# Ledger of designs, part 44: miniprotein binders against q96jn8r1131to1294

Target 1, 164 residues: q96jn8r1131to1294
Amino acid sequence: TLEFLENHGKNILLSNGNRTATRVASYNQGIVVINQPLVPQLLVQVRIDFLNRQWTSSLVLGVITCAPERLNFPASACALKRAAWLLRGRGVFHNGLKICEKFGPNLDTCPEGTILGLRLDSSGGLHLHVNGVDQGVAVPDVPQPCHALVDLYGQCEQVTIVNP

## First folded at step 16 (miniprotein)

Design yl1
Fold by ESMFold2, fold request of step 17:
Structure yl1 (fold): chain B 164 residues (1-164), chain A 82 residues (1-82)
Amino acid sequence: as target 1 above (164 residues)
Amino acid sequence: SPEEIIEEIRKLIDEAIYLAMKGDKTKAIELLQKALDLVNKLGDTEFQKAIDDALKAIDKGDPWYAELILDWALELAEEKSE
């Protein structure tokens, strides 16, 4: 079953059988990674449970192609400069460089209860789902194996893995 | 030394991003301006441009992007000081 890895950001507390991640301090140190690599038939979904409006900006979604079990995560996903593709706001970033300015909805505006999904298509394209609706290909050819990543950044203080 | 100056800049940047994340733009900008004074001592024109771009991102309410810009600048400055 899908769970968040025990290797995660310093400010994360895992609960609910490692299916819920909570950031318990500050605005950062909130990177979590899904324990199974993405494959074409696997849709990884998380629900936004809590947003704290005292902070600015919200969660980041993405994938990493480095083995995640012993990786030293930076304080924020923006510092991932190798083997990473990120969706933040409406931007798509590869290794710290913006490669697309406008893809899908603005993630910073997603309210509590939003269900966000990541999957690979048969060509290795990374798809974003929002509330069950496929938003199309964010990244055309992600190397495998890769793992889904969520950074509980800024306003986003809790997410839970949910079934499709 | 350049390494000591870069560490002072990093501390100012970290606090500035924290303040921007809390919505304290005025204090965040003040700290980045102090960081710019230290960057001027290094003579690092790329870092100077990065701070200007980060200030614009904070003004637009995008401290995540400011953090991304400044993280690059810190890495490059550390490489130059080696």
Scores: ipSAE 0.864, ipTM 0.933, lowest interface PAE 0.6, mean pLDDT 93
Fold by ESMFold2, fold request of step 17:
Structure yl1 (fold): chain B 164 residues (1-164), chain A 82 residues (1-82)
Amino acid sequence: as target 1 above (164 residues)
Amino acid sequence: SPEEIIEEIRKLIDEAIYLAMKGDKTKAIELLQKALDLVNKLGDTEFQKAIDDALKAIDKGDPWYAELILDWALELAEEKSE
């Protein structure tokens, strides 16, 4: 089954059979990774459970192609400079460099209850889904294997893996 | 030493981003201006530009992007001092 890996950011507490991640301190140290790699048939979905509006900015979504089980995560996903593609706000970033200014909706405006999804298409294109609606290709050619990543950053303090 | 100056800059940046994340732009900007004074001692023109860009990002309410810019600048500064 889909779970968050035990290897995660220092401020994360896993619960609900490792399907729920909660950031229990500060605004950062909240990186979590899905335990199974993305394959074209797999849609990984998380629901935003809780936003703390005392902070600025919100979650980051993405993928990493390094083996995640023993990776030493930085405090924030913005510092991932190897083998990482990130969706933040409306921007798309590769290894710390902005590669697209405007893709999909602004993730910083997604309310509690929003279901966000990541999947690969048959060409290795990374798709974002928002509440079941495919937003198109964010990244055209992601190497496999890759793992979905969520950074519970800023306002985002809890997410849960949900079935499609 | 350059290494000690870079470590102090890192501490100021970390605190500035934390304050910006909590919505205290004024204090965050003050700390980055203090970091800029230390960067001037290094004579690092690229780092100076990075702090200016980060100040703009914080002023626009985008501390995540400020953190991105400054993380690159710190890595480059550390590489130059090695």
Scores: ipSAE 0.851, ipTM 0.922, lowest interface PAE 0.6, mean pLDDT 93
Fold by OpenDDE base, fold request of step 17:
Structure yl1 (fold): chain B 164 residues (1-164), chain A 82 residues (1-82)
Amino acid sequence: as target 1 above (164 residues)
Amino acid sequence: SPEEIIEEIRKLIDEAIYLAMKGDKTKAIELLQKALDLVNKLGDTEFQKAIDDALKAIDKGDPWYAELILDWALELAEEKSE
């Protein structure tokens, strides 16, 4: 069963059998990691449950290749400068460096109810899914094993893991 | 000391990003300008450029990117002070 790990950002409260993550304070300290590593053809999806418009920006999606159980999470995913690939807005980042300017829809403008997914293909390409639609390869040749990461940042205050 | 200055810069940056995330772009920029003044005392030209880039990012409505830039800058500045 897909769940969020107990090792998470300081402002996160897990519920619903650790399938729901809620950021209960401020705009940051909201990183969560999904327990099972991504394997080819496994689609991991989260639904945006609640947005708080008092903040700007929104969630960050990505993957990490370090051991998530021992990771000391920074306040924001932007501080992950090793073993990290991140999707935010329309940009793709690797270890704190922008590697793509425009990819897929703008994650900052996804409304509540949007279902966002990550999937590795047989070649190690990381795909973004939006409401069940494959947006293409965001990151080619991601090292394995890797774990899906969600940073409940800015407007995004709650997400829930959903089955395909 | 340089370490004390860097700590003060960090505090200003943290507050600036918070305010930018709340939508107070003007106050965020003011705080980063104060941070820039302290950076000038360090004589760190790379940090100066980072502050300028972060200011541009905030002005464009992208505080997350500003935070990224400034996090790099703080890390590098701390390394230089060692």
Scores: ipSAE 0.893, ipTM 0.947, lowest interface PAE 0.5, mean pLDDT 96
Fold by OpenDDE base, look of step 16:
Structure yl1 (fold): chain B 164 residues (1-164), chain A 82 residues (1-82)
Amino acid sequence: as target 1 above (164 residues)
Amino acid sequence: SPEEIIEEIRKLIDEAIYLAMKGDKTKAIELLQKALDLVNKLGDTEFQKAIDDALKAIDKGDPWYAELILDWALELAEEKSE
């Protein structure tokens, strides 16, 4: 069963069998990692449950290739300088460097109810899915094993893992 | 000391990003300008450029990118001070 790890950002409260993550304070300290590593053809999806409009920006999606159980999470995913590929807005970042300017829809403007997915293809390409639609390869070659990461940042205060 | 100055810069940056995330672009920029003054005392041209870039990011309404830039800058500055 897919669920969020108990090792998470300081402002996160897990519920619903650890399938729901809620950021209960401020705009940051909201990183969560899904327990099972991504494997080819496995689609991992989260639904945006609640947006708090007092903040700007929104969630960050991505993957990490380090051991998530022992990771000391920074306050924001932007501080992940190693073993990290991030999708935010329309940009793609690798270890703190922008590697793509415009990819897929703008994650900062996704409304509540949007279902966002990550999937590895057989070539190691990381795909973004939006409401079940494959947006293409965001990262062409991701090392394995890797874990899906969600940073409940800014407006995004709650997400839930949903089945495909 | 350089370490003390960097700590003060960090505080200003943290507050600036917080305000930017709240939508107060003007006050965020003011605080980063204060941080820039302190950076000038360090003579760190890379850090100076980072603050300039962060200011532009905030002006464009992208505080996350500003935070990214400034996080790098702080990390590098701390390493230089050790």
Scores: ipSAE 0.892, ipTM 0.945, lowest interface PAE 0.5, mean pLDDT 96
Fold by OpenDDE base, fold request of step 17:
Structure yl1 (fold): chain B 164 residues (1-164), chain A 82 residues (1-82)
Amino acid sequence: as target 1 above (164 residues)
Amino acid sequence: SPEEIIEEIRKLIDEAIYLAMKGDKTKAIELLQKALDLVNKLGDTEFQKAIDDALKAIDKGDPWYAELILDWALELAEEKSE
């Protein structure tokens, strides 16, 4: 069963059998990691449940290749300088460096109800899915094992893991 | 001391990003400008460039990217002060 790990950002409250993450304070400290590592052809998806308009920006998606249970989470995913690939806005980042300027739809403008997915292909390419539509390869070669990461940042206050 | 100046810069940056995230771009930029003044006292040209880039990011409505830039800058500045 896919769940969020108990090791998470300081402002996160888990519920619904650890399938729902809610950021209960401020705009940050909202990183969560999914328990099962990504394997080829497995689609992991989260639904944006609630957006808080008092903040700007929105969630960050990504993967990490370090041990998630021992990760000391920074206040924001932008501070992950190692073993991290991040998708935010239309950009792709690797270890704190922008590696792609324009990719897929703007994650900052996804409305409530949007279902976002991550999937590895057989060649190690990381795909972004939006409402079931494959947006293409965001990262061409991701080391395995890796875990999906969600940073409930800015507007994004709640997400829930959903089945394909 | 350089360490004290860096700590003050950090406080300004934290507040600036918070305000930018709340949509107060003007006040955020003002605070980063104060941070820039302190950076100039350090003579750190790399940090100066980082603040300039962060200012541009905030102006474009991208405080997350500003936070990223400034996080790198603070890390490097702390290393230089050790």
Scores: ipSAE 0.892, ipTM 0.947, lowest interface PAE 0.5, mean pLDDT 96
Fold by ESMFold2, look of step 16:
Structure yl1 (fold): chain B 164 residues (1-164), chain A 82 residues (1-82)
Amino acid sequence: as target 1 above (164 residues)
Amino acid sequence: SPEEIIEEIRKLIDEAIYLAMKGDKTKAIELLQKALDLVNKLGDTEFQKAIDDALKAIDKGDPWYAELILDWALELAEEKSE
């Protein structure tokens, strides 16, 4: 089954059979990666379990194509400058550069209980799902293999991998 | 030295982003303006523009984007001084 990798941000504690990630300090050092690569037709979903409204901004979703087991994670996903595609707020970012101003809903406004999904289509397009609803193609040509990534940033202090 | 100035700028940026993340825009902006004074000593016009852009992002309530801009600027400044 899908689990978060043991290699993760310094402020993360894993629980629930490595299916739940909690950020236990500060606003950053919260990068987690799902242990299996995305394959076509696999929907990887996480639920937002806990938001701390004392912080500004919220989680980042994305994919990386570097092998994640030995990666030295930066403090924040915004510093991923190679082989990374990120969804933050309404923006899409590739290797630290904004490539789309507005895609899907504003992730910063997603409440606790929201289920967010990532899926590749048959052409390598990366889809975002929100509460089971496909938001369309965020990134048209993601190289494979790639791994789903969540940065428990700012308000987002806990997420859990859930089944579709 | 340029390396010492860059490290001082990095500390100011880190604290500014932390304050902005906690909602202290005014203090975050003050620290970035102090960082800009140090960037002026480097004569780095690209870094000066990055600080200005980050100030705008913080003012709009987007410290994540400010962090993105400034992380690039620090990397480029560090590369130039090597």
Scores: ipSAE 0.848, ipTM 0.923, lowest interface PAE 0.6, mean pLDDT 93

Design yl2
Fold by OpenDDE base, last read:
Structure yl2 (fold): chain B 164 residues (1-164), chain A 82 residues (1-82)
Amino acid sequence: as target 1 above (164 residues)
Amino acid sequence: SPEEIIEEIRKLIDEAIYLAMRGDKTKAVELLQKALDLVNKLGDTEFQKAIDDALKAIDKGDPWYAELILDWALDLAEEKSE
């Protein structure tokens, strides 16, 4: 069963069998990691449950290749400068450097109810899925094992892991 | 000390990003200007450039990117002070 790990950002409260993450304070400290590593053909999906429009920006999706159980999470995913690939807005970042300007839909404007997915293909390419639609390869070759990461940032205050 | 100055800069940056995230761009910019003054005391031209870039990001309505830029700058500044 896919769940969020107990090691998470300090503003996160887990519920619903650790399948729902809620950021209960401020705009940050909201990083969560899914327990099972991504393997080829495994589609991991989260649904945006609640957006608080008091804040700007929104969630960050990504993967990390370090051991998530030991990770000391920074306040924001933007501070992950090692072993991290991030999707934010329409940009793709690797270890804190922007490697793509325009990829897929703008994650900052995804409404509540949007289902976002990450999937590795057989070649190690990381795909973004939006409402079940494959947006293509965001990262061509991701080291394995890697874990899906969600940063409940800015407007995004709650997400839930959903099955395909 | 440089370490103390960096910590003060960090506090200003944290507050600036917070305010930017809440939509108070004006106040965020003011705080980053204060941070810039402290950076000038350090003589760190790279950090100065980072603040300028962050200011541009905030102006464009992208505080997340500003935070990214400034986080890099802080890391580098800390390394220089060690």
Scores: ipSAE 0.893, ipTM 0.947, lowest interface PAE 0.5, mean pLDDT 96
Fold by OpenDDE base, look of step 16:
Structure yl2 (fold): chain B 164 residues (1-164), chain A 82 residues (1-82)
Amino acid sequence: as target 1 above (164 residues)
Amino acid sequence: SPEEIIEEIRKLIDEAIYLAMRGDKTKAVELLQKALDLVNKLGDTEFQKAIDDALKAIDKGDPWYAELILDWALDLAEEKSE
């Protein structure tokens, strides 16, 4: 069963069998990692449950290739400078460096109810899915094993893992 | 000391990003300007550029990118001070 690890950002409260993550304070300290590593053809999806409009920006999606159980999470995913690929807005970042300017829809403007997915293809390409639609390869070659990461940042205060 | 100055810069940056995330660009910019003054005391031109870039990011409504830039700058500055 897919669920969020108990090792998470300081402002996160897990519920619903650890399938729902809620950021209960401020705009940051909201990183969560899904327990099972991504494997080819496995689609991992989260639904945006609640947006708090008092903040700017929104969630960050991505993957990490380090051991998530022992990771000391920074306050924001933007501080992940190793073993990290991130999708935010329309940009793609690798270890804190922008590697793509415009990819897929703007994650900062996704409304509540949007279902966002990550999937590895057989070539190691990381795909973004939006409401079940494959947006293409965001990262062409991701090392394995890797774990899906969600940073409940800014407006995004709650997400839930949903089945495909 | 340089370490003390960097810590003060960090505090200013943290508050600036918070304000930017709340949508208060003006106050965020003011705090980053104060941080820039302290950076000038360090003579760190790389950090200076980072603050300038962060200011541009905030102006464009992208505090996350500003935070990313400034986080890099702080890490580098701390390494230089050690």
Scores: ipSAE 0.893, ipTM 0.945, lowest interface PAE 0.5, mean pLDDT 96
Fold by OpenDDE base, fold request of step 17:
Structure yl2 (fold): chain B 164 residues (1-164), chain A 82 residues (1-82)
Amino acid sequence: as target 1 above (164 residues)
Amino acid sequence: SPEEIIEEIRKLIDEAIYLAMRGDKTKAVELLQKALDLVNKLGDTEFQKAIDDALKAIDKGDPWYAELILDWALDLAEEKSE
């Protein structure tokens, strides 16, 4: 089953069989990684459960190609300078560099209940799904194996892994 | 020392980003201006540019991007001080 790894950001509390992640302090230190690597044609999804309007910005989605169990998590995903592809707002980032300015919907404005998904296609393209709708290829060629990453950042205080 | 100055800059940046994340752009900008003064003491033109870019990001309401920029700048500054 899909779960969040026990190795996570300092402000994260896992529950619901490790399928729910809650950031219990501040706006950061909220990175979690899904235990199973992404495989082609498998859709991995999380639901935004709770947004705290006291903060600005919101969650970051992405994938990492390093070993997640040994990852020393920075306070924010923006500090991941290696083996990382991130989707934030409408931007796409690779190892701390912006590689796309405008992609898909603005993740900072997704309301509670939004279901966000990641899927690899047969060509290694990473797709973003929003409420079941394929938004297209965010990253054209992602090395495998890779793991889905969620940074509960800013407004986003709780997410839950959901089945397709 | 340069190391001490960088540490002080880091503290200012951390607080600035926190405040920006809380929606207080004015205070965040003030703190980054203080950081800029310290950067000028170091004579680090690249770091100066980074702070300017971060200020623009905060002005646009994007503290996450500001944090990204400043994180790079701090890494580079630390490398230069070694």
Scores: ipSAE 0.893, ipTM 0.947, lowest interface PAE 0.5, mean pLDDT 96
Fold by ESMFold2, last read:
Structure yl2 (fold): chain B 164 residues (1-164), chain A 82 residues (1-82)
Amino acid sequence: as target 1 above (164 residues)
Amino acid sequence: SPEEIIEEIRKLIDEAIYLAMRGDKTKAVELLQKALDLVNKLGDTEFQKAIDDALKAIDKGDPWYAELILDWALDLAEEKSE
């Protein structure tokens, strides 16, 4: 039931029933969004399928709180300056401003096969999961509804939605 | 015009980030230094600082953060040009 939206970055090809996203050119234009909003009973998980180490930096995870179906996505998630909360490397960013220096593991070091998850808790806190391990609250009170977002940036060329 | 200069700066920045993403730091720095020369013509001290900060981010191997810095700077420069 979980799928990537047809509205996505220009370099994305969807496959596997829209559960797999592949970046087929360059290092950017790789934003994808999960079709269902996050709710407390929903853990959205993606597996890193392919990394190309010839690029620098890796994927960005996050949420957007505006309706994603017709949003005009920028080339890179770093340009999301409204209604966006992002996890990149060790940092947490809100609307292009770093709000936390060190949260969870460095996402740039996650190898192929890593399963990354996003979930809201009952208070609206955004949790990151890494290989099934809850890393805690990245953002304490995310407005709802929000949708999970992945930017297949740099090294990250393919991710697949997986069930818990 | 200032708008034409800003568009040329944008092209240089886009190519510099692409080269940094490929690991060609030397060529990326060269292009950002060309962008800095154009920013100096605008007299935009905030943009000058942004290019310096982006160069530091590229040197540390963080072109994503360089892109973030420069995207802000481009937005601010376009806003100032009315």
Scores: ipSAE 0.857, ipTM 0.927, lowest interface PAE 0.6, mean pLDDT 93
Fold by ESMFold2, last read:
Structure yl2 (fold): chain B 164 residues (1-164), chain A 82 residues (1-82)
Amino acid sequence: as target 1 above (164 residues)
Amino acid sequence: SPEEIIEEIRKLIDEAIYLAMRGDKTKAVELLQKALDLVNKLGDTEFQKAIDDALKAIDKGDPWYAELILDWALDLAEEKSE
């Protein structure tokens, strides 16, 4: 079953059989990683459970292509400068560099209840899904194996893995 | 030493980003101006530009991007001192 790894940001509490991640302090230290690598038939989905609008900016989605079990995660996903592709706001970032100005909806505007999904297509393209709707290819050539990552940053205080 | 100055700049940046994340742009800008004064003592023109760009990002309400910019600048400054 899909779970968040025990190796996660310092401000994260895992619950619900490690399928729910809650940020319990500050605005950062909220990186979580899905335990199974993405494969073409796997859609990883998380629901935004709780947002605190008193913070500015919101969650980051992405993938990492290095082994996640013993990585030292930085305080914020913006500092991931190796083996990482991120979706934040309307931007796509690779290793801390913006590679696309606008892709899909602005993630900072997604309300509580939004279901966000990541999957690979057969060509290694990374797709974003929003409430079941495929937004297309965000990143064309993600090396495998890779793992889905969520940074519970800023407004985003809780997400839960949901089944397709 | 340059290493002590970089550590002070890091503390100011961390505090500024926290304040910007809470919506306190005025105090965040104040701390980044103090960081800029220290960056000027280093003579690091890339870091000076990074502070200016981060201030623009905070003004636009985008502290995540300000943090991205400043994290790069800190990494580069630390690398130069090694």
Scores: ipSAE 0.855, ipTM 0.928, lowest interface PAE 0.6, mean pLDDT 93
Fold by OpenDDE base, fold request of step 17:
Structure yl2 (fold): chain B 164 residues (1-164), chain A 82 residues (1-82)
Amino acid sequence: as target 1 above (164 residues)
Amino acid sequence: SPEEIIEEIRKLIDEAIYLAMRGDKTKAVELLQKALDLVNKLGDTEFQKAIDDALKAIDKGDPWYAELILDWALDLAEEKSE
């Protein structure tokens, strides 16, 4: 069963069998990691449950290749400068460096109810899915094992893991 | 000391990003300008450029990118002070 790990950002409260993450304070300290590593053809999806327009920006999606159970999470995913690939807005980042300027839809403008997915293909390419539609390869070759990461940042205050 | 100055810069940056995330660009910019003054005391030209870039990001409504830039700058500044 896909769940968020108990090791998470300081402002996160887990519920619903650890399938729902809620950021209960401020705009940051909201990083969560999904327990099972991504394997080829496994589609991991989260639904944006609640957006708080008090804040700017929104969630960050990505993957990490370090051991998530022992990771000391920074306040924001932007501080992950090793073993990290991030999707934010329309940009793709690797270890704190922008590697793609424009990719897919703008994650900052996804409304509540949007279902976002990550999937590795057989060649190690990381795909972004939006409401079940494959947006293409965001990262061409991701090391394995890797874990899906969600940073409940800014407007994004709650997400839930959903099955395909 | 340089370490003390960097700590003060960090505090200003943290508050600036918070305010920017709340939509108060004006106050965020003011705080980063104060941070820039302290950076000038360090003589760190790379950090200076980072502040300028962060200011541009905030102006464009992208505080997350500003935070990214400034986080790098702080890491580098701390490394230089050692």
Scores: ipSAE 0.893, ipTM 0.947, lowest interface PAE 0.5, mean pLDDT 96
Fold by ESMFold2, fold request of step 17:
Structure yl2 (fold): chain B 164 residues (1-164), chain A 82 residues (1-82)
Amino acid sequence: as target 1 above (164 residues)
Amino acid sequence: SPEEIIEEIRKLIDEAIYLAMRGDKTKAVELLQKALDLVNKLGDTEFQKAIDDALKAIDKGDPWYAELILDWALDLAEEKSE
């Protein structure tokens, strides 16, 4: 089954059979990783459960292409300078460099209840889904294996893995 | 020493980003201006530009991007001092 990996950011508490992640302090230290690598038949989906509007900015989605079980996560996903592809706001980032200004909806405006999904296509393209709707290819030809990553950053304090 | 100055700059940046994340743009700007004074002591023109760019990102309500810019600048400054 899909679960958040036990290796995660310092401010994360896992619950609900490791399918729910909650950030319990500050605005950062909230990186979580899905335990199984992405494959073309796998749609990984998380629901935004709780937003704290006292913070600015919201969650980051992405993938990492290195083994996540023993990785030392930085405080914020923006500091991932190797083996990382991130979707934040409308932007796409690779290893801390912005490679696309405008992709999909602005993730910072997604309300509680939004279901966000990540999937690889047969060519290794990374697709974003929003409430079941494919937004297209955010990142072409992602190296495999890769794992889905969520940074519970800023407003985003809780997400839950949901079945498609 | 340059290493001590960079560590002070890092502490100011960390606090500034926290305050910007809380919506206190005025205090965040004050701390980044103090950080800029220290960067001027280093004579690091690229770090000066990074702080200016981060201030613009905070003004636009994008502290995540400010954090990204400043994390790069800190990494580069630390590399130069070695």
Scores: ipSAE 0.863, ipTM 0.931, lowest interface PAE 0.6, mean pLDDT 94

